# VH-VL binders against o29357, part 1

All scores and structures are predictions.

Target 1, 124 residues: o29357
Amino acid sequence: MEDYKPFFEAIDELKEKSENGWVVVVEGKKDVRSLRAIGVSGEIVVFTGYASTADTLKDRKVIILTDSDAKGMEIEKGLVEALKTYGKIPDVEIKRKIFSNVRKEISKVEEISAFYEKISGIEL
Below, numbering starts at 1 at the first letter of every chain, in headers, positions and changes, except where a header shows other numbers; antibody chains are not in Kabat numbers.
F, E and O stand for the ipSAE by ESMFold2-Fast, ESMFold2 and OpenDDE, each averaged over both directions (binder to target, target to binder). V2 = 0.75 x the mean of E and O + 0.25 x the DockQ between their complexes.
[cut] stands for letters that were removed.

## First folded at step 1 (VH-VL)

Design c03 (framework fv_cosibelimab)
Fold by ESMFold2-Fast, scan of step 1:
Structure c03 (fold): chain C 124 residues (1-124), chain A 119 residues (1-119), chain B 112 residues (1-112)
Amino acid sequence: as target 1 above (124 residues)
Amino acid sequence: EVQLVQSGAEVKKPGSSVKVSCKASGGTFSDYAISWVRQAPGQGLEWMGVIIPIFDTANYAQKFQGRVTITADESTSTAYMELSSLRSEDTAVYYCARDYTEIYAFDIWGQGTLVTVSS
Amino acid sequence: NFMLTQPHSVSESPGKTVTISCTRSSGSIASNYVQWYQQRPGSAPTTVIYEDNQRPSGVPDRFSGSIDSSSNSASLTISGLKTEDEADYYCQSYDSSTYHWVFGGGTKLTVL
């Protein structure tokens, strides 16, 4: 049985950190739209390459929100490694919390908003 | 602006190996992945594999697993595709392409390298 | 894993509109972005559409992409057809279940 409480808690943590200066890194424009739709209000940066993205974000607190598929995990690993060259440790835990209990239902950041809307009445 | 320039055409004997190079110029080599795609005469595009230079990891299409090796040399901004145990069916144009995750496209392609396998 | 199926050939007269389909054999076509590549004789492929319906800089607005979930297909539409549009066209998507890029078989467009 899917327990959606961790999903909602992870989304709330994402919103709170985004509002308080953390930069969210996503793979593409559909991801930006999805996160805006659920109330992520802070800075969102679209990944443009490992070194170039890390250089842009070297002085920032970073949340990596790539898809929970093989390609998204490869991008996450490369970006973590690039940010480490600047002495930065990004947050990858929020992504894990978002997808860990909904793996059967969604794996892409762009799917979060529609899924959130669908299940938002269930967890009270 | 990134360009990909490949090594020249090769003629190989069955059972030998071929190593094709793909040199990137412009941009940062560590910012993207390089995929390899082949096209046999009169046939379609076939993905062979990819290398992500920044953490030295490669993934291969199942059909080529065990015969293909994709590597990168960051100091020269060059990716390599080596195919072993060549057969006549491996006669094809081999392309490298920038696998650009920001837009989910192969947005820049090398000019192609013709590999002919004949006795 | 899945396959992408395209018609082998399409033909149309200059000035007309042509549509090339790309059908996914399993899983939803909307599950992954679809890209379209144009390959003119003797040349490497170039991107004409990415992320389902986006055009790269320099690609004419005569080229458009769309997704039809009811037929589980992506389509490339070329309006105002010109002789220089003669080429092979390939669709592409990412298979997250096998961690592979997948190309369609290609469609030869002939402009008569």
Scores: ipSAE 0.007, ipTM 0.605, lowest interface PAE 9.4, mean pLDDT 86

Design c07 (framework fv_cosibelimab)
Fold by ESMFold2-Fast, scan of step 1:
Structure c07 (fold): chain C 124 residues (1-124), chain A 120 residues (1-120), chain B 112 residues (1-112)
Amino acid sequence: as target 1 above (124 residues)
Amino acid sequence: EVQLVQSGAEVKKPGSSVKVSCKASGGTFSSYAISWVRQAPGQGLEWMGVIIPIFGTANYAQKFQGRVTITADESTSTAYMELSSLRSEDTAVYYCARDWLYSGEYFDYWGQGTLVTVSS
Amino acid sequence: NFMLTQPHSVSESPGKTVTISCTRSSGSIASNYVQWYQQRPGSAPTTVIYEDNQRPSGVPDRFSGSIDSSSNSASLTISGLKTEDEADYYCQSYDSSNHYVVFGGGTKLTVL
């Protein structure tokens, strides 16, 4: 059986940081809905471009939570570089922790809530 | 164009240390992980560890714990692998490899390799 | 911890198809992605397949990867064999329990 403990622990860390003022950056509206459904309650911002998003978030604590596919990784890397121009390093570790143990089952943030519901009854 | 360029071959005595460098160009150094993989003469590939500059962390294979240290200097886009207490069994070609996923799942670019010979 | 087992060598004639297996000793082969690397003598490895079945830009479509859960193995298939395909091939996956990158022992491909 698949061990999903690391996935649930990463989701709990995301929720805690979100409640404590970290802004979560996602690619689109479906991602916002998915994260709200699993209890991410803090500020979530939709990516609108590297310079514009970085300028909006330059004074904030930031979690980048884009998809674990090629496009999502490209956006993550570009946004990291844009934020670095303001001397800011975002959290990209939470995304790694969420997806590293479930990459073959899901790769998109929008899939997290349905997957979470599916596996939440399994003993870890 | 991404390129990883490693330092030149080294000959070392048993008990000494070696520090191999890996300079990255053409890509975003700090947003990638750099792994170190070695290959003894006529043998297969063996993973040693990874540095993830954006997290400020390094992770090592258990076999090399306490002997290997992997570091990175973002200002020069250079990763380093230092192996101490060298033994003859450490004679190998040492490769750096870039991983755009942070878990060591996919190495998209490799350095040319550095031959380290350990002999008395 | 698990091991990945490959045949030591395979050989086939030009124009034919060859398949190289990579078998996982414990846990499901499908639990983690498998990559395949090609290494010619005196050269660093290069990627021919990543994430089970994806090809990097510049790798011909005669290279393909697959997963077979029933035999708990990954396979690299090379069709239309050419002399330039002669190399050592390594499979690679990830061991989540040990946080360790696992390489297969390598397969020497001879085209004769």
Scores: ipSAE 0.007, ipTM 0.616, lowest interface PAE 10.5, mean pLDDT 86

Design c11 (framework fv_cosibelimab)
Fold by ESMFold2-Fast, scan of step 1:
Structure c11 (fold): chain C 124 residues (1-124), chain A 120 residues (1-120), chain B 112 residues (1-112)
Amino acid sequence: as target 1 above (124 residues)
Amino acid sequence: EVQLVQSGAEVKKPGSSVKVSCKASGGTFSSYAISWVRQAPGQGLEWMGVIIPIFGTANYAQKFQGRVTITADESTSTAYMELSSLRSEDTAVYYCARDSIWGYEYFDYWGQGTLVTVSS
Amino acid sequence: NFMLTQPHSVSESPGKTVTISCTRSSGSIASNYVQWYQQRPGSAPTTVIYEDNQRPSGVPDRFSGSIDSSSNSASLTISGLKTEDEADYYCQSYDSSNHYVVFGGGTKLTVL
């Protein structure tokens, strides 16, 4: 049997921070759907560009949750730098914790809910 | 071609510190993590820690916590490993190795190694 | 925290097939990728297998990797053994619970 405890713990941390006012930034609507399905209940915003997204979030606590592919990493890096211009440091560690522990299975945020359903036995 | 080039051999006194450099060429420095692995004479490979340059995040093996510091300078594409409070059992070849973006996964390119001898 | 256990040494004659095992002490061997590194005397390690069973360009197809969940082990298999294959071989995986890289103790392959 696979050991998915670190994945579940990372998802729980994401849910807890979301409930406590952190805004989750994702690439698209399918990502929003996936996170809602697993119980992420707080504010989720879709990336609309570096400057516009950073301006929207300049006064907020931010978790960047883009895909673990090259494009997702590029968006993460650019958004981190854009938020720095406002003196803000986003959380990028939750994403690392989620994907580094299930790299053999998934790489996209939109895949999280189906994978979570598969390994937890919970119907979503 | 991707290449990791390390600084030269060092002979250090017990109680001192050593700082080994690892310069990356080819590839994209900020797209990869750099791990440090050592090998004492006749012994196996021992992971010391990793730095993820894109985040400036470093994590260390418990055995080396408090004695090792891994840093990166993106402007020069160079990673550094500093080990303090040296003792004779720290005599080893120290390697830097390129890891995935997330670190901890696999090492596709290795530096040539730096021999650090701790001798009175 | 887990350990990866390899045999200390293996030996075989040229032309034969040798298999080196790498057993994970806790958690599934299949939960994280396994890599294999070859280290010849005086040299830095080089990758012969990554992500369980993939070969880097330049590595002969005589080298193959596999995972066996029932024994909780990874294996490196070298067929058509050549004198130049004489080296130390290390398996490596990732401890997802502690975010630490784990190496096996290494196996010395002797080719007579």
Scores: ipSAE 0.006, ipTM 0.555, lowest interface PAE 13.4, mean pLDDT 86

Design c14 (framework fv_cosibelimab)
Fold by ESMFold2-Fast, scan of step 1:
Structure c14 (fold): chain C 124 residues (1-124), chain A 120 residues (1-120), chain B 112 residues (1-112)
Amino acid sequence: as target 1 above (124 residues)
Amino acid sequence: EVQLVQSGAEVKKPGSSVKVSCKASGGTFSSYAISWVRQAPGQGLEWMGVIIPIFGTANYAQKFQGRVTITADESTSTAYMELSSLRSEDTAVYYCARGYSRYGSYFDYWGQGTLVTVSS
Amino acid sequence: NFMLTQPHSVSESPGKTVTISCTRSSGSIASNYVQWYQQRPGSAPTTVIYEDNQRPSGVPDRFSGSIDSSSNSASLTISGLKTEDEADYYCQSYDSSNHYVVFGGGTKLTVL
């Protein structure tokens, strides 16, 4: 009964970019499991600190996929700033597209797979 | 090699404040989380709060909210923990410890500890 | 707002194996990483296990960590016990609900 098209389209964009060499940065191991469950196949890196993560990823195309809460926004802003020191601009729009369409239901990356299963009717 | 070096032991009166320093060397200071953990004599470890210097904001355990202030000076690679309104129950060894993030990372390096004694 | 509960003390003979448990009072133990720290008298703690089951460089393979979701606990196992293993051991995790680091109460290991 809700229009979940934008959510599914954002997930598809995430999968396509991940498959084509973009590195996804997440906060923790539950986030990795959630993204793998929905078919994100490329490289996923767990955030280890602003400078250390940015140094690791300075030559890569990066998608920042932290939670849509105060802590996740703090990590995103700090990592964007650190990557700018290397002249790099990460993708933060995919996260916005994912969560803006389901803000009343989920706010954490680790919740994406269970929510995807619930609204798609597909067992993960 | 990464090393955290803390300031020396202090003896304080009830009602006063203490400020302990933690100087980092050998690694990147600004992007790592610095936590403060205390241990009363014969007791366990108790987390007080954390700062990531590049971000400038600190988070505190509920028990210490309003009494503890954690700051960092990136130019000297030094973190500080100030505890006010001291009571005898605040007598403890205070440690600084480095983590990769404030959100659940492990402590890879610890300072040597600073004994703070609050005498009646 | 959870607690991590450890036994107050454990004791075992040299060469034997000991296991120290760390039980989470609410929420899943698997929700956040668990670390283990060793503290000898007069010293700062040092990490023996991080991220549930990883060993830092220099920690012998006699030290291992595990998670058991059925009992909602983490365990530190030390095999081939040596007298230098005598220390206090602390588990540690993170509480996402109130944003603080949580330590277990500590376990005194005596090697007799």
Scores: ipSAE 0.006, ipTM 0.545, lowest interface PAE 14.8, mean pLDDT 86

Design p01 (framework fv_prolgolimab)
Fold by ESMFold2-Fast, scan of step 1:
Structure p01 (fold): chain C 124 residues (1-124), chain A 124 residues (1-124), chain B 106 residues (1-106)
Amino acid sequence: as target 1 above (124 residues)
Amino acid sequence: QVQLVQSGGGLVQPGGSLRLSCAASGFTFSSYAMYWVRQVPGKGLEWVSAISGSGGSTYYADSVKGRFAISRVNAKNTMYLQMNSLRAEDTAVYYCAKDEYVTVSGSYEYFDYWGQGTLVTVSS
Amino acid sequence: QPVLTQPLSVSVALGQTARITCGGNNIGSKNVHWYQQKPGQAPVLVIYRDSNRPSGIPERFSGSNSGNTATLTISRAQAGDEADYYCQVWDSSTVVFGTGTKLTVL
């Protein structure tokens, strides 16, 4: 039996922050659909480049939710640095909490909704 | 449970030196940024210094830059503040504090736990 | 170092609502955190990231942050709420605390 409590708690934190004005940054449209399916209701922005995305979000509270693979981590690091030029510190911890205990099962944001449905009946 | 235990305060003459210690328990010490905050008796809170979880990044208030040095020994779960060239205006209660936000890039946000405080008196 | 502007003191009658403001240019784009400090004690986090309560903080405490003003609201004020209150943000490479507000419960 896997302990999925941290995963569910991270998803709940994501939903709460999204409802309270935090903008979630993802890599693509499939990621948007996945997050909508699990109840993320606030603004979600698709990454379009470091400078353009940071400029769009310079006055916003930001959660970076890219994939847990090498490309997703590169995008996260670059966007963190771009936002720092505006004096902004994005949330990258929610992504770590989501994927830290499920990396053997999923590594992509687009996979979250199907995985959530699969394990939602399993108690920790 | 998270605990921060401070030591090393006392009375020192102007121009002297003191080292404060903050011993941490109940969390993965190396994963969290740590802070020193001081409060002159009867006045407000003033941030003094910050250190990243790895110890690779340090920040200082302008009033102490060049005189104070923050450090940590993660293997011992302990953070230090080396205070040199002490002045009468450095007289204060010094608090160590832990950041709530875990981050791989050393981001900072707020103080979820505080030490009990250590009085430093600089007087002839 | 830059500071956030708070009123020096606020008075509230027992059972009424107190509001403590924290003023800063474009503070609504930043995360604001609030601390309560009672005489002789270390500060205690009462609100983090604008409006979230730590475990153990009663629902009477709430927060908001928009435009140039963040507000800590304490409903149904109790004698035990008497304390100094500080707002705080992280601003680039610096922690900025508010000037502090003394809350008196009459």
Scores: ipSAE 0.000, ipTM 0.508, lowest interface PAE 17.4, mean pLDDT 84

Design p02 (framework fv_prolgolimab)
Fold by ESMFold2-Fast, scan of step 1:
Structure p02 (fold): chain C 124 residues (1-124), chain A 123 residues (1-123), chain B 106 residues (1-106)
Amino acid sequence: as target 1 above (124 residues)
Amino acid sequence: QVQLVQSGGGLVQPGGSLRLSCAASGFTFSSYAMYWVRQVPGKGLEWVSAISGSGGSTYYADSVKGRFAISRVNAKNTMYLQMNSLRAEDTAVYYCARDTYEYVWGSYDFDYWGQGTLVTVSS
Amino acid sequence: QPVLTQPLSVSVALGQTARITCGGNNIGSKNVHWYQQKPGQAPVLVIYRDSNRPSGIPERFSGSNSGNTATLTISRAQAGDEADYYCQVWDSSTVVFGTGTKLTVL
């Protein structure tokens, strides 16, 4: 079957967009390390507040990649609203694709690299 | 079509050694994790070992750790289970099996199985 | 290692619904897979990750998993469904199979 194929495809889409100028927003430094480990090569920004983060990214293409928990969803919602004040709509679909059917295995961005290593057999 | 064809097996004395083979066809062998699962005649299923697509990572059930060695030769589309220091309790039908998803490791679900190979450890 | 408990046997009449349970502490937090095995044959995956069907498995087969119990449901049972059924999880460091259930179709 192919239920993990969407996870790998979402990671590949993340890597491709990151390489092509999309900025990935995460909650913390552990998330940065996790994404770098799986090959996310472009700019990654740690969330520092709604207004400050949105102002920094108002002219950029943005992927919001916060945890799949209550706090992560709250940060996503607030940042989406802040970016809308600049007429920008960030990508929130990649996060949904990554976590859509792996909720029982992982819920945090910092867990992605260990999970990727575990299910792919590739040493990171 | 996907096929897993097993060979090896037979009667061996306690303390002896035996190597099982699992020949794969119909898919990109190196992209799939592979497993060995055994079944004592008339009993349930028991996981034995796992190997990543590259062969770089291997895992073993506690009952066989240190005695069995899983390996693969991707150029030959073949996986092996080297069984050493065999015990009567290792008597079982051994199945090779493929992970369900390409590039997946650690999901431990098995979509294609070999036909099984009987290993009997008896004096 | 964790134990996955299944009923030893389940009986169902032709055309009726069979339910096979798999009990384990917090099993709802794990992905459960189900296998069908007929005498002298290798197992066949019938449900993966709680409720998904592999290609070729009829829609009569469905699964659920919550709390301490996972369930395989076979609706409109047919004679060909008679087999042993095993649930299975990955538990951090090992693969755990259930004790197995023999389904008899009357």
Scores: ipSAE 0.000, ipTM 0.546, lowest interface PAE 14.5, mean pLDDT 86

Design p04 (framework fv_prolgolimab)
Fold by ESMFold2-Fast, scan of step 1:
Structure p04 (fold): chain C 124 residues (1-124), chain A 123 residues (1-123), chain B 106 residues (1-106)
Amino acid sequence: as target 1 above (124 residues)
Amino acid sequence: QVQLVQSGGGLVQPGGSLRLSCAASGFTFSSYAMYWVRQVPGKGLEWVSAISGSGGSTYYADSVKGRFAISRVNAKNTMYLQMNSLRAEDTAVYYCATDYEVETSGYYYMDVWGQGTLVTVSS
Amino acid sequence: QPVLTQPLSVSVALGQTARITCGGNNIGSKNVHWYQQKPGQAPVLVIYRDSNRPSGIPERFSGSNSGNTATLTISRAQAGDEADYYCQVWDSSTVVFGTGTKLTVL
């Protein structure tokens, strides 16, 4: 048995911020579907490149939710740097909280909904 | 099956108003951005407006900003373009579009298109 | 607003390779998409994100994007490829279409 309370708390924080105008940035369509399935209701934007994504989001509060793998971390770091040129610092802590609490189970945003379903016993 | 069906075009005098509708089916409408693109017959494509899946962000071409308003009602799977203060230069076929069919969305491309609606602004 | 410049027209012989360019400052840093449009029809996406093909688009269609030029390449051209072609990017909260190229298959 694992204690997944911190994982659920991180997902709840994501949902709350999303409802309150934070834009969630993901890598692809499967990530959007995964987040919608668990109740993330606000704006979700798919990464289109560092400059174009940062320019689109320069006046917004941003949560970067890329995969917890080498590629996802590279995209996160590059997008953080691009947003900083506009004086913006995105939230990267929610991603850390989500994946650090399921460190041996999942590393991809697209896996969140299936994993959430599995550990909650709820069919999504 | 994924489809976009348009309605609401027609003939209107300069200074008049029209509302275009785009009814979506076959996909989770609220998860995808929607677009309006227009084309004067025989000329090129011109982007008009875009709206995020939630409706929280809207974007407009400079040529229509302040005159056109994009909106969506996700519960009805429908997007609208309210066109006010119409000018002769707004005469075009208007297409609605979304980015559903390909594996990755949100890259601001349009892979599913409606059939187009002719708007004629003439005296 | 940035301008994406395309040649007005390109001609290609049946079975040969057509290349349609899309010029824009630092376009290689952006995602370029390409559309095919036949008379009286809505556009059809033929390439997305520089070089990716949607399902149903023949392998004869390919794309590249670097520096100041993106290119749509149509190998082994067929009569059915005759159409207008448009490149497109997202730039600064704006969707920008290229000026368009009429491809004629001789």
Scores: ipSAE 0.005, ipTM 0.546, lowest interface PAE 14.0, mean pLDDT 86

Design p06 (framework fv_prolgolimab)
Fold by ESMFold2-Fast, scan of step 1:
Structure p06 (fold): chain C 124 residues (1-124), chain A 126 residues (1-126), chain B 106 residues (1-106)
Amino acid sequence: as target 1 above (124 residues)
Amino acid sequence: QVQLVQSGGGLVQPGGSLRLSCAASGFTFSSYAMYWVRQVPGKGLEWVSAISGSGGSTYYADSVKGRFAISRVNAKNTMYLQMNSLRAEDTAVYYCARETYYDFWSGYDTYYMDVWGQGTLVTVSS
Amino acid sequence: QPVLTQPLSVSVALGQTARITCGGNNIGSKNVHWYQQKPGQAPVLVIYRDSNRPSGIPERFSGSNSGNTATLTISRAQAGDEADYYCQVWDSSTVVFGTGTKLTVL
């Protein structure tokens, strides 16, 4: 396919929601750096555990952006469940849109910025 | 080992009160919504109440609203159901259950109960 | 008030296929879960999200969900499958159970 339009559209949606008060949850510090490099400017929180992360985010609108691998899926599943107990339904669709067209090239959030730079031809 | 152990059932007269307990082990209790589900002898399963992981949100079936109160003490890994103004039609086996989610692709309406307590019989009779 | 309708009872011969239905308006737009309950025991999850099996549930258990009907299918029925079966959906932060079906293995 090699059609990267859905990837760029998903990144743009992520940036726009982040600028409008949505909090992005990631697995680690390298993920934060990657998202900052591509222009995600809003609040980003590193996952520290289901209860502690959900408690931090109980009054916020949340985007879950964990890696597209087994561990990342388990963290997403548990965090969705924990946030639902506060009446919050997090956005998990942005992650699906980001990775669905590039699964053969990248599977980790920390890889997004380098890949974005490579396929856009823009220096970050 | 993920486990739910119940206690507190028994025989009570109409108009009386009873408190059920559900003790959890083997998982991060505060991260999971919890449910009470009952079953009148010979009848089907009926949802009774739910409580969010923090305890900040509670939900009740219309049949018990105003009479039952669900609560939890996360520091003790225990959930409770306080039953007041009991009626003969409240006679049932009461189960506690843990809510879970698996399908990260489908998103909404995917929650189900994966772990159940052994059940506690409540009999309302004179 | 949403209601999930199941047949009161279903009979199946040993080794044959049992089908238990769960009827509800537009139920195919929801995820349906199935529980097995044996006499004197707590319910056990046997199918989640329409067609998925939890670890430990044999492959002869399967599910489908389309339109107004969800179906639990038990192939090669065994005596140990005798139980009550309940379907369940999550709807607007409430749990809705089906009316229940008693499965008898002849």
Scores: ipSAE 0.000, ipTM 0.506, lowest interface PAE 15.2, mean pLDDT 84

Design p08 (framework fv_prolgolimab)
Fold by ESMFold2-Fast, scan of step 1:
Structure p08 (fold): chain C 124 residues (1-124), chain A 121 residues (1-121), chain B 106 residues (1-106)
Amino acid sequence: as target 1 above (124 residues)
Amino acid sequence: QVQLVQSGGGLVQPGGSLRLSCAASGFTFSSYAMYWVRQVPGKGLEWVSAISGSGGSTYYADSVKGRFAISRVNAKNTMYLQMNSLRAEDTAVYYCAKDIFGVETYYMDVWGQGTLVTVSS
Amino acid sequence: QPVLTQPLSVSVALGQTARITCGGNNIGSKNVHWYQQKPGQAPVLVIYRDSNRPSGIPERFSGSNSGNTATLTISRAQAGDEADYYCQVWDSSTVVFGTGTKLTVL
């Protein structure tokens, strides 16, 4: 797509919530590096299992930011259900906003920084 | 009623193989993660393995990783534990168990009756 | 792997309150579940997530979890409560069970 304003707005929302105490959950270390490169500054946790991750985050505000592929969607749904056992509802809308606007171009969190660099013209 | 019925235990030689079965009824099998937990007679409980409702994700205790394989056939409402390269230390009663909520939360509300596996020469 | 320590045995008089402890470093930060196991039978979940009872478990069973100790409390103990009791947590990569406690009802 040629209009990437919604993508940038979703990234800005992610950054703002991250700075205000929301914990971002990702699948791996490459995802952490990608998010750091674009300025996500708050706490980022790597998924280690449904019960383990939910237990760690039971008192926290959570953004689930897994890949937009079959495995990432399975992890998201499972983690949502695990967090529900603690009465918590995580944010899954930021991920939808990010990928729905660029679904033909990227599907992985680790790809966000390179794509951001490409469309913004800024070297990361 | 929700129930799990186990089969496939027995006596095997060290280095041998054995497959355990766990047949489920009374709930939507494919919606629930399932587990294997073992207990050496007179000793405590030890978690062995886990499988997601879809069968797409499997997990193992370090003591069995590389030797045991958990699987399920949702169309048959049955879960399996394929045990290879068996050692004397694998001698135990093996229980299958159902996750309480469905996703892998790792606490179990329904258990099978258990099946004894004896690894001895 | 972390270790969850339980007393080997606890005795309680009929009608009195039994307390079974589960010790673990910072266990209050984890969800603790409790299982009852009678001789020759499979375990039965009696408490989950520290203090919740599954359907069918009597209100005499309750749980707590704080600091380095989780506790299963059985009020108005009955002969049928005689069993082994195991605490359990999830710890990052594995399920950890306690060492088990044999409850005797005198």
Scores: ipSAE 0.006, ipTM 0.552, lowest interface PAE 12.2, mean pLDDT 87

